# VH-VL binders against q9vpl3, part 371

Target 1, 224 residues: q9vpl3
Amino acid sequence: RGKINIQRPKAPHYERARVVAVTQPKYPELPKAKSCFKTRAERTQQQQENPYNEIIAREVRNWLDHSRLVAFFHLSSITADDIFRVRVQLHKQNLHLKSYGSKIIEQAVKNTRYEAIVPLFHSNHCIVFSPDPEKTAALLRIVRRVPQMVLLGGIVEETMLSRNQLVAYAQMPGLHAVQAQLVQTLSQAPGHLIQQLQAHQNSFVQVLDVHAKNQMNEETPKST
Key: E = the ipSAE of ESMFold2; O = the ipSAE of OpenDDE; V2 = 0.75 times the mean of E and O plus 0.25 times the DockQ between their complexes.

## First folded at step 12 (VH-VL)

Design CX (framework fv_imvotamab_arm2; at its last look DockQ between E and O 0.15; V2 from the best seeds 0.00; counts 0 for: pae E 8.8 > 2, placed apart)
Fold by ESMFold2, look of step 12:
Structure CX (fold): chain C 224 residues (1-224), chain A 120 residues (1-120), chain B 112 residues (1-112)
Amino acid sequence: as target 1 above (224 residues)
Amino acid sequence: EVQLVQSGAEVKKPGESLKISCKGSGYSFTHYWIGWVRQMPGKGLEWMGIIYPSDSSTRYSPSFQGQVTISADKSITTAYLQWSSLKASDTAMYYCARLDSGDYSGFDYWGQGTLVTVSS
Amino acid sequence: DIVMTQTPLSSPVTLGQPASISCRSSQSLVHSYGNTYLSWLQQRPGQPPRLLIYKISNRFSGVPDRFSGSGAGTDFTLKISRVEAEDVGVYYCMQATQFPYTFGGGTKVEIK
């Protein structure tokens, strides 16, 4: 039975300890280029010590830790004005549209219960965060009119849901207790869920690569 | 609408202390870094540092390390820039700005500025 | 520290004519994971800076399409295809690829 356990308790002071380390001064890189080559270990160490990466990773962790609803989307080419309009509509519902680089997401969730989400961020993406899991229906209504945003799945009450499970969650009666029971029931088959997410992810990447062959790749989507 | 409203202009003497403020509204204040930028009269922009209001984590430019203190009070959505002892060379315009470390990866919204004048 | 050098220092231009501002960095602005965090700011007389362009070429919301950014590596350009009276001010490039964040010295755009 393949199961990814995403419901471990969060370690106390996790974010506080990491941020304290970032606030210490770091001296600049050497005045001249070291060489034409860098090892993977040197790149990893530089990235882990880069204050910009820590700032963004801390923000990502904060959003994840304080959101009862998280939804992941693949993002196709979209104008800055169009994505800004979507962001405003989502904000009215206490839904916060963000995007981050895949390596920063990986750093933010390393050694946490959220590690299972990392494969979703190899291509153009965006994330919607909210403290209000009852806003799932509103989220889906708004993005239904935005074909550039393709739902991949989500997290509700710290339980990972597939696209279909999230849609089913949104259609339940409005009582939080009923929605919590559905989430628990759906999470009892995690191996099937992970298999479905991997299949959908591969299918989406293949289809979208055909459409995007004449465009440059970017790590983060364009925004207002 | 996202707004950053700064405290009013200050006229001080060398050696005096000063604390200027930047109040954020219209967004989740504790979810964004706030930066401070100095502009000396007739000169360009200089980054001073940033703070994450949720836990008061700070990062200073080496040029300003130890010269100022950046702090925040998240209960009133306000960031601060403080001097313990002002010098005439501190005469400048000071801006706060919100850092969007995700989509824009830069300072997307700016305060109106606080003019600090230090003279005998 | 990454030094950002802007040229020209001043760009007097006739209304309706194009303007071009160059920014050169002392080292590559490509972040180790591929993004280039180069922004352009506009500071109109007596006003705070405002964001125009982020990540080289992306226009911030509410910025007219006559503003465009381009470049790669260490060389970047802001273009105004048709200068209007409200475009008078000082333009700054800024890098956020690594600490400390640094700005160019500014380019003053003026109407002749």
Scores: ipSAE 0.012, ipTM 0.553, lowest interface PAE 8.8, mean pLDDT 76
Fold by OpenDDE, look of step 12:
Structure CX (fold): chain C 224 residues (1-224), chain A 120 residues (1-120), chain B 112 residues (1-112)
Amino acid sequence: as target 1 above (224 residues)
Amino acid sequence: EVQLVQSGAEVKKPGESLKISCKGSGYSFTHYWIGWVRQMPGKGLEWMGIIYPSDSSTRYSPSFQGQVTISADKSITTAYLQWSSLKASDTAMYYCARLDSGDYSGFDYWGQGTLVTVSS
Amino acid sequence: DIVMTQTPLSSPVTLGQPASISCRSSQSLVHSYGNTYLSWLQQRPGQPPRLLIYKISNRFSGVPDRFSGSGAGTDFTLKISRVEAEDVGVYYCMQATQFPYTFGGGTKVEIK
């Protein structure tokens, strides 16, 4: 049996070739997802005309207004599955991952205190909301395992924070602990001040006492 | 745990008014839509409308526009469906359901349903 | 309004066998944001509907892995890999891409 030349297979007999050609499964061309070819302009126009935009914008505003922790993320080539997994993890911590279009965000925050966040939404982004600012550490822990989610910044207790500031915040002791520490520090301050003020006075009195004693000793006639 | 609890079964006569309720618990009531769905006996599900409790924004199906009123009281985390004048054709099971508008993942939690019977 | 058409109307199945339900929409369910808001609901006899699948293929919490959703654009499918007795009921597809939201007519799954 002649060595089957794998590099140059002999052309099959004409009849076989014909049968093979006819029996080759015609795989339907995968429908080119028309959605992938929509221009940015087309997408933007469609978004503007969507009756849902107002509703969604309202929702976004509602989330912003009622959240004490808001974190903004850029999504870099993240799959739907990955998002789902992250969402589940976040949900377990009472963190709510939402994704909105840039136009919706713009509409939602227009003429509001949140207008400054608009520049963050130039590409694929998501927002995480929480009623509990103490969950910042948990959020960062979860997201750390997801390299496709890049932290851009956030809002904590009505204050806009940079990425670095948010990270720093997460490292801080809880609000109650900080408050306790502050109270402790404030409570100690008057004591220290009083001590310092009294120290000077006491020193002065001591000096005066020494002076008085010295004067008394000088006035005592040396009994020869 | 997220729960939607609806008011009990109603037996009414044609021409009477009715208001049924759906109370949400275990979640932020103001951040989710509440929808109402009708199911006539032995029939499929019909979307009636939705309400956003935060601002009481409401959307109706054209088939139910003007036929019913959807409302909500966010202070008691309750949504309502009401008729000014019932018809025999309003006999059905009515469900309320929560809609996550952020993800629009559909109606994820449902009430147990309220059976409304309208008979002469 | 978007019309949702389910097939078949009835699906008698043998226990342990797979089942497949089709849902077609009269127009694309792809939203301007790129998401497809198609969901599948299960309604067991005497019970309220239950969410099974959302956004075509995502299983809702607590839903067994024997349920799967697939599809794109206007054609969607719910599959049950191995039908169990508890799977008896009516299944509905729903679109939430456009107001008014609309349900399919339902598919009744029964045990032979």
Scores: ipSAE 0.415, ipTM 0.704, lowest interface PAE 1.5, mean pLDDT 86
ESMFold2 (binder alone), look of step 12: mean pLDDT 91; pTM 0.939

Design D121 (framework fv_anetumab; at its last look DockQ between E and O 0.34; V2 from the best seeds 0.68)
Fold by OpenDDE, look of step 12:
Structure D121 (fold): chain C 224 residues (1-224), chain A 121 residues (1-121), chain B 111 residues (1-111)
Amino acid sequence: as target 1 above (224 residues)
Amino acid sequence: QVELVQSGAEVKKPGESLKISCKGSGYSFTDYWIGWVRQAPGKGLEWMGIIWPEDSYTRYSPSFQGQVTISADKSISTAYLQWSSLKASDTAMYYCARDYGIYESYYFDYWGQGTLVTVSS
Amino acid sequence: DIALTQPASVSGSPGQSITISCTGTSSDVGGDNYVSWYQQHPGKAPKLMIYEVSNRPSGVSNRFSGSKSGNTASLTISGLQAEDEADYYCSSYTSSSTWYVFGGGTKLTVL
């Protein structure tokens, strides 16, 4: 029985080689996990059909509808810790910092008055919500601590504002203060008008009295 | 009325520690940044840093980073500037001021009366 | 180094108009609208005179006005009075470094 040369096995006889080739188990290619090869389109479609996204979109809509102040920020290389710290500070002022995916935002604002904000959400972003528009200044003071939060714009009292407009709004005296000033100014106007009108009437009456006195003096016959 | 009241003048020797104070009143102390400004004798104003009193977040000028410590006690509406070891070059008037600016606008609308610190051997 | 440059001194006669300039070394100094001006009398704390280039705080005389052209901000004092004699400092936010900087100061003398 010839020593099986384990170092250089003799090629099997042709017939044996054929049988071995045919009997070699064809292992099915491991199914490429379909999940790994989903096209971008398929992934996007699956995300759109996710019931969870609909729930979140409704939440976003609810925040938009109940907020009188909404501010949009771009986030540039900000850490989670920094976001957390800012969130805490904002929360103390009844400002609510939220972050949502762009697709969720699109879904939330589709066919609404807020549709114009969609272009703002192409990158990492966060939104700050508040029921009080008077907190705009407070918001903008707090975010100074985080240069990575870049103000893009906002919505105040259902009006879309640019970055500059929002800053300008924050610098204005409160609506009540402005209204008070306006009322004060308006209340002073009639008083001045009345004084001016009365002054002219009084002057006219004085002139008439002088004229009447002069006429009476002319009618008194010099009794020679 | 908004007012910032600083602690009194200090005369110290080199190597001594010092902590000066600035008390705010007439406004919500935790809603505004407080800054410190140095003015050496006969020299200009130098921005040192600012603090957010609510959580004591601080930002320093590069020139003063590690040289001083800015802190605050919101319970008594007071900001502090402190040195661990004074130098003769620290001789200056120090002002605290309220930063009323928003976002990228920085300006001080109310100032303390200043604290004169004299460091001499 | 980001710096704001001011003239060391300016002078004027009573009733005249004078202008103090503040020039940034970089376009990043002061952004478009973030320059402030302070007045300081001898032995007194600085007082805010102008904020955001041209805005005047309450209680500041309308004789004080601010403007900006390019990298140069200007403080104009019209109808110069003896009481205007003081040091004036410009300041600005630096976007590149995220800190505040003062100019070197200008001594205004009323002749």
Scores: ipSAE 0.834, ipTM 0.920, lowest interface PAE 0.6, mean pLDDT 87
Fold by ESMFold2, look of step 12:
Structure D121 (fold): chain C 224 residues (1-224), chain A 121 residues (1-121), chain B 111 residues (1-111)
Amino acid sequence: as target 1 above (224 residues)
Amino acid sequence: QVELVQSGAEVKKPGESLKISCKGSGYSFTDYWIGWVRQAPGKGLEWMGIIWPEDSYTRYSPSFQGQVTISADKSISTAYLQWSSLKASDTAMYYCARDYGIYESYYFDYWGQGTLVTVSS
Amino acid sequence: DIALTQPASVSGSPGQSITISCTGTSSDVGGDNYVSWYQQHPGKAPKLMIYEVSNRPSGVSNRFSGSKSGNTASLTISGLQAEDEADYYCSSYTSSSTWYVFGGGTKLTVL
């Protein structure tokens, strides 16, 4: 379990270190004789990036370990102001919008049950963490204003859910026992869920859409 | 019990300003979108716009962009629809409604009783 | 703006089943897009009858059902009763013209 204060004071530094590690360009291949020598700057850069990568990876591990709700989104181009306003609205609901490079995610989930989520981070993305799984509906209501955030799926109570399963979870009656039981029943092997999240045009998504819709028909929300 | 209570009927002249209200109760007002819908006499429903009351983020129908102002005061759980200069064609019933949809779903589950606005010379 | 097309009127006898259509395009009714249906009695506010194509809110009779095929959504009322006489509106979201659109409305007359 991480302390929230350490995340915020260090966010700019962590973001910069992550960007450097992820966005480093591919350099032309150098002559073998020249490639045998590393400059002091190259060695220092490599060392600095590694320590910050581990700090950020530990942050991700803490979020995953202490969040009962994790939602994954594809993120297309959006203005800094729009994403900031959404982050503020999410924060008011104890929903924490984050983004990490795929290398950091690999490092964070290595040798854990969450290794299956790594393929989600090979594309432009963002993640929402929360200790409050009952806030899933609030999350999905707020993100309606941001078509650039496309829901891929998530984790609820340590169970991987597809997009349609997460939406169905959000619409279930407010009894925690009922919601937990449905999540366990709808759960799929991690490999199948990740495959579905990566292949948004896959016909498997249609099967899950039908199942999620049937669940919503049986559990019509109370509106009074 | 979820309820949306709108302000009373209005009779106005062209060129006058007007602000009508919609007060939500029985639910967390800042957790849901509120939409405004007009209905001209003997005509159908027409969506005007929607607001997220917590920060007053708004979207307008192109037909109403720049013609009305949608706002909210979250401290009193109230949304507003405002005209700076009424026209006779603004004569209609105006409804507020709560949007209960999530993600790619949009639907109004609770409606106010309506506010009749009559604009005549 | 893109409007959803509904018949102006439909009529039926008590006990009959009737269907009201709502036709749009692949960008508002077709595909994975959602459609909702509202009932409005004279002098009253609209009431949600169907959301997300086929779901009924709590308190709505199971005589009301919704479906969609291609670019056409349908509201079906079985066992028609006198109190079903009202105006019915479909609605959908379309990114091409507005956040939310209504159909023109259908007056249902129970004979």
Scores: ipSAE 0.758, ipTM 0.881, lowest interface PAE 1.0, mean pLDDT 79
ESMFold2 (binder alone), look of step 12: mean pLDDT 90; pTM 0.929

Design D122 (framework fv_anetumab; at its last read DockQ between E and O 0.20; V2 from the best seeds 0.00; counts 0 for: placed apart)
Fold by ESMFold2, last read:
Structure D122 (fold): chain C 224 residues (1-224), chain A 121 residues (1-121), chain B 111 residues (1-111)
Amino acid sequence: as target 1 above (224 residues)
Amino acid sequence: QVELVQSGAEVKKPGESLKISCKGSGYSFTDYWIGWVRQAPGKGLEWMGIIWPEDSFTRYSPSFQGQVTISADKSISTAYLQWSSLKASDTAMYYCARDYGIYESYYFDYWGQGTLVTVSS
Amino acid sequence: DIALTQPASVSGSPGQSITISCTGTSSDVGGDNYVSWYQQHPGKAPKLMIYEVSNRPSGVSNRFSGSKSGNTASLTISGLQAEDEADYYCSSYTSSSTPYVFGGGTKLTVL
């Protein structure tokens, strides 16, 4: 009860406003739909970003190499506060919420068995990594609070699982032997798993595109 | 063995405040959602809201938003349902229940014994 | 105020099978959403009998089974026994703002 006079455990909104104010001058330029060539400035910008892309790609490879659980989500528009609170709850369970650009993911999984996951990252997304595959149930229980995180599928013990397979895995008893047998049995159709993940993502992207076109009236759609 | 033990029956007058409790034991209290369900005398079940006890994140049924407050004290594994000003129509049995669902599955696997709240002059 | 439709009462003789229906809409029962069933004896708390349409929790008799077709979920009790006399409620997901919608309840009488 010694914290009764504190209405909320979090700091006042003014600290969040300070962070937002620091980032407000960054208005990203929209991609030009007609222009296919790179200007000198764009070429120089890409050159300056290459070292950071490789460092981040190595980070992704390191997460993939050391995580026995990886879960992929589509991420709809969400407030910074809501995603932060989810990140905190996941972190308490040794679940690490990350987001990376599609080019970085492509670079990270190049020449690996995970190259097939690249199409999942052509829309807004996030990834949860964990060394603890037994935390899959905890993950799926926590994310119920944010409908904006839509499960696409995952990787458990180096095996690709569809959304439904990952949920089924999470519902198994805590005996690792039973869960390992399920994962091994479900890997009989690897191509089918990738196709299911791509179909869910494509269907979701098409719904968002229809909504965006209905709102913008004759705007050119984003292709990147 | 999972148990949810609720506070005892209450007899109150309209306009009074009330806070009833639900203590969980036999499981990791902060790892599961807790819901509150209302049952008026001779009537069916009505979902009121759920809480994530670790950080007290709540979601209320639209029918009960602003009518009650759901809270938790994770240090004593206890969830609460609270009224600032009771009405005669609040007379009902109130249950807490643990939700065990994952992702898109929602169901209550363990229920408290209920707390009867009677509001009359 | 969203509600699922259940018959007010059903009855059966010991040893028979009975079915309790729970009818909703395409946005709840019929939207590929999960349905659960609860049993409530007089003066007692509800007890989960079926979750995720057709799954039984540990300790629930295999005489209880669940199914769903279209906008209607069904609870079937085979080998009816006197202790099955109770109220039965279905529950369905509807949306992230209302993940639990209950039916009005069905009183089962064992003749």
Scores: ipSAE 0.819, ipTM 0.911, lowest interface PAE 0.8, mean pLDDT 81
Fold by OpenDDE, fold request of step 14:
Structure D122 (fold): chain C 224 residues (1-224), chain A 121 residues (1-121), chain B 111 residues (1-111)
Amino acid sequence: as target 1 above (224 residues)
Amino acid sequence: QVELVQSGAEVKKPGESLKISCKGSGYSFTDYWIGWVRQAPGKGLEWMGIIWPEDSFTRYSPSFQGQVTISADKSISTAYLQWSSLKASDTAMYYCARDYGIYESYYFDYWGQGTLVTVSS
Amino acid sequence: DIALTQPASVSGSPGQSITISCTGTSSDVGGDNYVSWYQQHPGKAPKLMIYEVSNRPSGVSNRFSGSKSGNTASLTISGLQAEDEADYYCSSYTSSSTPYVFGGGTKLTVL
């Protein structure tokens, strides 16, 4: 019986090797250790609800709920100084320019009536808040100084408006002016009606007069 | 009623400095842009620049950039147009006007009576 | 550079309707609704007649109307009167750097 070399065991006979190969417990591949490195995407998803973000989101909601005018602007390449200057001018008109991160806005408006504004905040943006919707024209005059502020739309009296609609709203006469115009129009309406009624009567009388004259001319016997 | 009143006609020589004025009344002077428009004799209207009177933010036409200075004194509701050195080619009627437009709508709803500037040697 | 082209002169008889055109070099001239018209009598300041293509300021006669088709804005004066004899200028928004461009002006003569 040949000395079993413990250091170099002879390869088992082919049949034994096959049995050993088949009977080797397939240890489940140790779950590839989830690389402790959470992908940037997973880290961004686990952004721990930063208590600070909640506070800011609450602030945004508060502004939205108490503002009768909200205007959304895209900011292109603008300097901090330009933003500051326009902010000061807006503030003098009781218009409040604020800038928030897109994630904060999303959190703030989630499950609210304002959720539809989220798509507006994919890039650099600012929001102007006002308790007075009559300041819309003033806002749009002031922002002319900063071409980098592009109007995206707004909310007036809880109604979402497109850019064009907001501009149109700003161009409308104030409620009192509209009321005055209405009163003026109503005051003129009776005069116009009377004129129209008289015009028809006068036309009718003219037609009758022509008819009467024609009949009189036919009844005048040619005195031969 | 909204009114813009400009300073009187000026006769100057080349090389002299000049400052003309436009006083607004009947509205909040600081809440509207004021523009300056030049009209050379027998020619059309040319926009020169605009100013926001509250903080004197100014925008110039490229043709007039560096040629004139637009300023304002909000305390007396007055806008100014000035030259450091007049040229014969500066002979023209100069109008100030209030811009009533909003956002991308630019139009002048009220105009001053104009200031005639004559530069002759 | 965006330019506005107007006819040099237009004439009409009293009671007629005349139209003054203002054509921009670009389709983007004034966007869809940012054309204004000014009336200027000799030796007088310009007066706003139409803003935003078709709107009349208070005090402007309803004989004045504005329209736009394509890159051409039009001022129409109906029932022409002797007092309408003046120069007329169109204006439009061009860019943020040059927000005001004036046409060359049209002299209206009432024959």
Scores: ipSAE 0.878, ipTM 0.950, lowest interface PAE 0.5, mean pLDDT 87
ESMFold2, look of step 12: ipSAE 0.808; ipTM 0.907
ESMFold2 (binder alone), look of step 12: mean pLDDT 90; pTM 0.929
OpenDDE, look of step 12: ipSAE 0.851; ipTM 0.931
ESMFold2, fold request of step 14: ipSAE 0.814, 0.804, 0.803; ipTM 0.909, 0.904, 0.901
ESMFold2 (binder alone), fold request of step 14: mean pLDDT 90, 90, 90; pTM 0.922, 0.927, 0.925
OpenDDE, fold request of step 14: ipSAE 0.862, 0.876; ipTM 0.940, 0.950
ESMFold2, look of step 17: ipSAE 0.806; ipTM 0.904
ESMFold2 (binder alone), look of step 17: mean pLDDT 89; pTM 0.924
OpenDDE, look of step 17: ipSAE 0.854; ipTM 0.933
ESMFold2, last read: ipSAE 0.810, 0.816; ipTM 0.907, 0.909
ESMFold2 (binder alone), last read: mean pLDDT 90, 89, 89; pTM 0.928, 0.926, 0.922
OpenDDE, last read: ipSAE 0.876, 0.860, 0.859; ipTM 0.950, 0.940, 0.938

